# Ledger of designs, part 40: VH-VL binders against Uroporphyrinogen-III synthase (hemD)

Target 1, 246 residues: Uroporphyrinogen-III synthase (hemD), of Chlorobaculum parvum (q59335)
Amino acid sequence: MKTVLVTRPKHQAAPFVRELEQYGLSTVVFPTIEIRPVAGWNVPDLTKFAGIFFTSPNSVQFFLKHLLQTAPDELKNLQQTRVWAVGKTTGQDLEKHGVSIEPLPKIADAVNLMADIDPAEIKGQTFLFVRGSLSLGTIPELIAEFGGTCVELTVYENLPPSLEDTQRVKDMLAEGKLDCLSFTSPSTAKNFFEAIGSKELSDSVQIAAIGTTTSGALEKMGIKVDIIPEYFDGPSFAKAIAEALK
Below, E stands for the ipSAE of ESMFold2; O stands for the ipSAE of OpenDDE; V2 stands for 0.75 times the mean of E and O plus 0.25 times the DockQ between their complexes.

## First folded at step 25 (VH-VL; framework fv_durvalumab)

Design k25 (from y1 with heavy chain Y107W; at its last look DockQ between E and O 0.67; V2 from the best seeds 0.00; counts 0 for: pae E 2.4 > 2)
Fold by ESMFold2, look of step 25:
Structure k25 (fold): chain C 246 residues (1-246), chain A 121 residues (1-121), chain B 108 residues (1-108)
Amino acid sequence: as target 1 above (246 residues)
Amino acid sequence: EVQLVESGGGLVQPGGSLRLSCAASGFTFSRAWMSWVRQAPGKGLEWVANIKQDGDYKYYVDSVKGRFTISRDNAKNSLYLQMNSLRAEDTAVYYCARDFLEWYIGWFDYWGQGTLVTVSS
Amino acid sequence: EIVLTQSPGTLSLSPGERATLSCRAYESVDDDYLAWYQQKPGQAPRLLIYYASYEATGIPDRFSGSGSGTDFTLTISRLEPEDFAVYYCQQYYESPRTFGQGTKVEIK
């Protein structure tokens, strides 16, 4: 049974994994960047905040997941607090949990969201900003500029692959347990070889690229590409890999 | 020369229906994913729906699921959007676009000139 | 949904000047899942850039794209009269695909 490495995040990879498995192939998913929950934080007493800001559906998802598991009584406090959301989907996710949101800005960004708030309502008040590790600091900066205090709570982060997962892939390569490495963009190829730390591969390992742009990037890195589908969509890519590995 | 020509727009009352068409030429239509993208007056762009080369896969933005149906006729090099239960919020210029998938999601490399749909009482 | 914000909202320049347009994602788009489009009044959008920095076929070499992660830039090295338009960025990292609100480049 031949095994294909997939370099996309698990939630994005699912249809591709299903297609490959339908052809009788095994898969290993090794995302080069992954969104992970932050451990160890506690839901603060939400009644102590004049308002709460969210800028991503991920911040809502990870915050509410942890809130519902560890402090479900705080959901009522969230529902009674002023809440701002950047983005329509972020606001809709909150509304699905009974959380009323303040009016969405005409232009969905933090500067325009903050421009709709009277600075006098911020002065001397404390706000919560629920964020990811890479979230921009525009909201805290504007709150501080208007004389308020912003408590920032990081609930998820973008991380490279763990050393454990990276070592597992290295071991599989050394043991001949990976038959194909599949790449769906120039960045997935670049990030994979940076993570592994070597471009040296057994001749038995097939390299698949989704299309000519990704293939070109691999060739500029000195990596020979063995598989390129006729059509660059996901189903055609899975089929081309399956045919080459038979 | 790649050409995409939309038609079928017009004025319709809320709750009404329209069928949009897009005539394609200058490329092998049956080998391309196709999309509809809309732009409300004075606003930005929103992807609406797409369809695979042979119609196996159809995808929709959540706001139109159950109301809009994308389809194609490869013998006529034509893309369609059936719009039912129209709302004022559906008022927009609707563009036919060639959807360049590299994997399952991508960009739009060719666009038609659009057809205006106005939903007003 | 990945929200994209473009700045500035309006950029007033003269022909021959360099234009720098910013697109920021409130969620990472994993370095290169970004496209740029030009739209003139009453016209359809036109693809300029894909994979953040790759030029579409037939696009003048004065257009270039750069950036990664959450921050992306479109540069027009020397504005021509035909370049005065609205420019949109678009992510295709995850569904649904989303566009920025646009930057209008207008003649001063």
Scores: ipSAE 0.472, ipTM 0.757, lowest interface PAE 2.4, mean pLDDT 88
Fold by OpenDDE, look of step 25:
Structure k25 (fold): chain C 246 residues (1-246), chain A 121 residues (1-121), chain B 108 residues (1-108)
Amino acid sequence: as target 1 above (246 residues)
Amino acid sequence: EVQLVESGGGLVQPGGSLRLSCAASGFTFSRAWMSWVRQAPGKGLEWVANIKQDGDYKYYVDSVKGRFTISRDNAKNSLYLQMNSLRAEDTAVYYCARDFLEWYIGWFDYWGQGTLVTVSS
Amino acid sequence: EIVLTQSPGTLSLSPGERATLSCRAYESVDDDYLAWYQQKPGQAPRLLIYYASYEATGIPDRFSGSGSGTDFTLTISRLEPEDFAVYYCQQYYESPRTFGQGTKVEIK
């Protein structure tokens, strides 16, 4: 059985993995950028906050996942707390968990969100901002400006591949366990080879690029591209890889 | 030269229906993902829907799900958007756009001039 | 969806000046899945940049894109009279694809 390396993020790799597997291919998912839960944080007493802010679906997902696992009783408190969301999807995800959200601003940004809040409600109050590691600090800044306190809780982070995962891929390459490396963007190609630390590949490894832009990026890096699909989509890409590996 | 020409826009009452068309030329239409993108008057851009080359996959923004249907006729080099149960907030210039994808979603490399849809009582 | 915020809302400059436009995401746009568009009054948007830094065909060299993660920038090195327009960023990292609210580059 031939093995294909998938460089998409885990949460976005599944559809493509399924396509590859339909052709009897094995897959190894190796995201060049990973979204991971932050470890070591405890769900705070949510009753202490005048309100809670969420700015992304990931913040909702990771926060609630951890909450349900470690402090399920706090869900009621969350449902009784004023909650603001940036973005319709973020709001919808919260609502799925029975969390009532404040009205979304017409313009989905922190400035407009805060503009809809009475400054008198902010002054002297403490708010929780559930965020990712790369989340914008606009909300905390504005809360502070209005005389409030904002506690920031980072629940997820974007990281490069771990050393362990990187080493695993290196080992697989060295052992000839990977038959194809698939790339779906110029950045995935760049980040992959940066992580691996070498552009030297066995001739037995085929390089697959989702499209001409990605292929061009690889070629500029001195990497020969062996596979480009007829159409630049998942199913066509999987088909092209499968045909090449026959 | 790639050309996209929208038609079918107009004034409609809330709850009404309208069908937009987009005529494509200058490229192999049957090989392209196609999208509708709308822009409310004086506002920004919002992706509405897209459709795969063979029509097997259709995707919609949540606000139009169940009300709008994207379709295509590759023999006629045409893209369509059937809009039902129209609301005031659907008022916008609707653009036909060619998707350039290196996955399931991508950027829009060519746009039509748009057709105005006004939903008002 | 990933919310994109552009700044400033309006940029008033003179021809020949450098324009720097910001697009910030509330969530990381990985793999540089970001595009920039130009829209002139009464016209359809025009693609400028894709993959954050790749210039579309026919786009003048004075346009360039940079950035990654949550911070992206469109730069116009020397404004031409025809460059005064509204500029939008757009992410295609996650569905639904979303646009920034736009930055208007106007003549001082």
Scores: ipSAE 0.603, ipTM 0.847, lowest interface PAE 1.0, mean pLDDT 93
ESMFold2 (binder alone), look of step 25: mean pLDDT 91; pTM 0.929

Design k26 (from y1 with light chain E27Q S28N E55L; at its last look DockQ between E and O 0.39; V2 from the best seeds 0.00; counts 0 for: pae E 4.5 > 2, grease 19.1 > 18.9)
Fold by ESMFold2, look of step 25:
Structure k26 (fold): chain C 246 residues (1-246), chain A 121 residues (1-121), chain B 108 residues (1-108)
Amino acid sequence: as target 1 above (246 residues)
Amino acid sequence: EVQLVESGGGLVQPGGSLRLSCAASGFTFSRAWMSWVRQAPGKGLEWVANIKQDGDYKYYVDSVKGRFTISRDNAKNSLYLQMNSLRAEDTAVYYCARDFLEWYIGYFDYWGQGTLVTVSS
Amino acid sequence: EIVLTQSPGTLSLSPGERATLSCRAYQNVDDDYLAWYQQKPGQAPRLLIYYASYLATGIPDRFSGSGSGTDFTLTISRLEPEDFAVYYCQQYYESPRTFGQGTKVEIK
């Protein structure tokens, strides 16, 4: 039975996995990027801030999870501090934990959020911005422009798959247990080879790309593409893989 | 040259019906998924529905399920949206779009110029 | 469904300046499944970027896209007069597909 690596999260991959299994193929799901908590930060003394900004539900979830685990008494301080959220979902998550939020901006962006704050309330004050590693710097920039200080706390980031899962895939490649690697976007291909740390593949491993943009990215990396479906939808991709592995 | 031309918009009262049409040319219509995307006046874009190449699968945004029906006639290179039980919040410009799937969902690589639907009492 | 928030709402700049537009997802949108569109007044949207960073056919290389996960950026390296328009991001990571509310880039 031939085995196909699928490079998307299990819930996203489900219809594709089902179709591959319908063709009699086995699958291994190996998502090539994850959003994960940042390790090694401590909940700051929240009483030292004039206000706190959240611009992502991820920021709220990772911050509060860690707060409740390591400094649960700070929840009262969060509940007594001015808190801004850009979006409705971010605000709702905070409110579920008893955190009152400042009025949401009419237009859900950082510029409109900051426009309703009197610059005099920012000058000389220190604020906390709870962020992801790739979050924009709009809020810190505006706080600094108005004479305030913004402490930025990164609580989540994009990471490769776990070292354990990565080693399992490396072992399967070395042992000839993967017959096809399937890629559904340029970044999944790039992230896969970055995670594995090698572009050396046995000639017996077939490379499938969903379409010409993904195959072009693989070719630029020096990876020969063996399988591209005639139509770039999921069902056609599964069929092309099944036909090639016959 | 890819062309998508919508028609059938107009003014209707709440509870009324309209049928939108989109005439396609410049590509093999029967090889493409097609979508309707709408834009309320002064607002952003909202995907409404799409349909597979042969019409076997149809998908809708929740707010229109049971009221709108997407269909196609590949012999006429035409896409349709039957809109029933119209509400004020359905007021929008409706765009016909070629739905470029590279998985099970995708993006819109060609758009028509749109047809305005106004639902007002 | 995945909510996309664009910032700023309006960006007032002069021709020749660099424009940076943000699109942020409130849930994970794997690092490629984002598109950008340009819409000029009275016109249909036009695809600019797909897979977060790939230029659509016929789009000038002054447009670029970057980002992953929850945070995405459209950059116009040197604004031309024809670039003053509204820009929308769109995720196609999961159904239903959703668009951001738009960023208007206007002459300062």
Scores: ipSAE 0.210, ipTM 0.622, lowest interface PAE 4.5, mean pLDDT 86
Fold by OpenDDE, look of step 25:
Structure k26 (fold): chain C 246 residues (1-246), chain A 121 residues (1-121), chain B 108 residues (1-108)
Amino acid sequence: as target 1 above (246 residues)
Amino acid sequence: EVQLVESGGGLVQPGGSLRLSCAASGFTFSRAWMSWVRQAPGKGLEWVANIKQDGDYKYYVDSVKGRFTISRDNAKNSLYLQMNSLRAEDTAVYYCARDFLEWYIGYFDYWGQGTLVTVSS
Amino acid sequence: EIVLTQSPGTLSLSPGERATLSCRAYQNVDDDYLAWYQQKPGQAPRLLIYYASYLATGIPDRFSGSGSGTDFTLTISRLEPEDFAVYYCQQYYESPRTFGQGTKVEIK
């Protein structure tokens, strides 16, 4: 059985992985950028906050996952607390957990969100901002400006591939366990080879690019592209890879 | 030259239906993903739906799921958007756009001039 | 969805000046899954930049894009009279694809 490396996050790679598997191919998912839960944080006493802010679906997912695992009793407190969400999806995800959200702003940004809040409700109050490592600091800044206190809780982070995962891929390459490396963007190509630290590949490894832009990026890096699909989509890409590996 | 020409827009009452069409030329239509993108008056842009070359895959923004249906006729180089149960918030200029993908989703490299849909009582 | 915030809301400049437009995401966007569009009044959007930094066909090289992660920038090195318009960023890292609210570049 031939093995294909997929350089997408697991959640983003799933549809493509399924397509590859339909052709009897094995897959190894190696995200060049990973979203991981932050370790070591505890669910705070949510009753101490006048309100809670969420700015992404990831913040909701990681926060609630941890909450349900470690402090399920706090869910009731969350449901009783005023909650603001930036973005419709973020709001919807919260509602799925029985969390009532404040009205979404017409323009989905922190400035407009805060504009809809009475400054008198912020002054002297403490708020929780559930965030990712790369989240914007607009909400804390505005809360502070209005005389409130914002506690920031980072629940997830974006990281490069771990050393362990990187070494695993290196080992697989060295052992000839990977038959194809698939790339779906210029950045995935760049980040992959940066992580691996080498552009030297066995001739037995085929390089697949989803399209001409990605292929061009690889070629500029000195990497020869062997596979480009007829159509630049997941299903067609999987088909092209499968045909090439027959 | 790539051309996309939308038609079918107009005034409709809430709960009504409307079917938009897009005529494509200047490229191999059957090889392209196609999208509808809308813009409420004086507002920004919102992706609505897209469809794969062969029509096997269709995707929608959540707010239109169950109400809108995207389809295509490659023999006629045409893209369609059937809009049912229309709401006031659906009022917008609807653009036909060619998707350029290097994955399941991508950017829009060509746009039509749009057709105005007004939902009002 | 991934929310994109553009800044400033309005940029007032004169022809010949440099324009710098910002697009920020509330969550990480893969390094290059970002596009920029120009829209003039009464017209459809026009693609300017794709994959964060690639110039679309037919677009003058005074337009350039940069950035990664959560912070992206569109730069117009020297504004031409025809460059006064609204500019939108768009991510296609995650479905649904989303646009920024736009930045209006107007003549001072």
Scores: ipSAE 0.355, ipTM 0.781, lowest interface PAE 2.0, mean pLDDT 91
ESMFold2 (binder alone), look of step 25: mean pLDDT 92; pTM 0.936

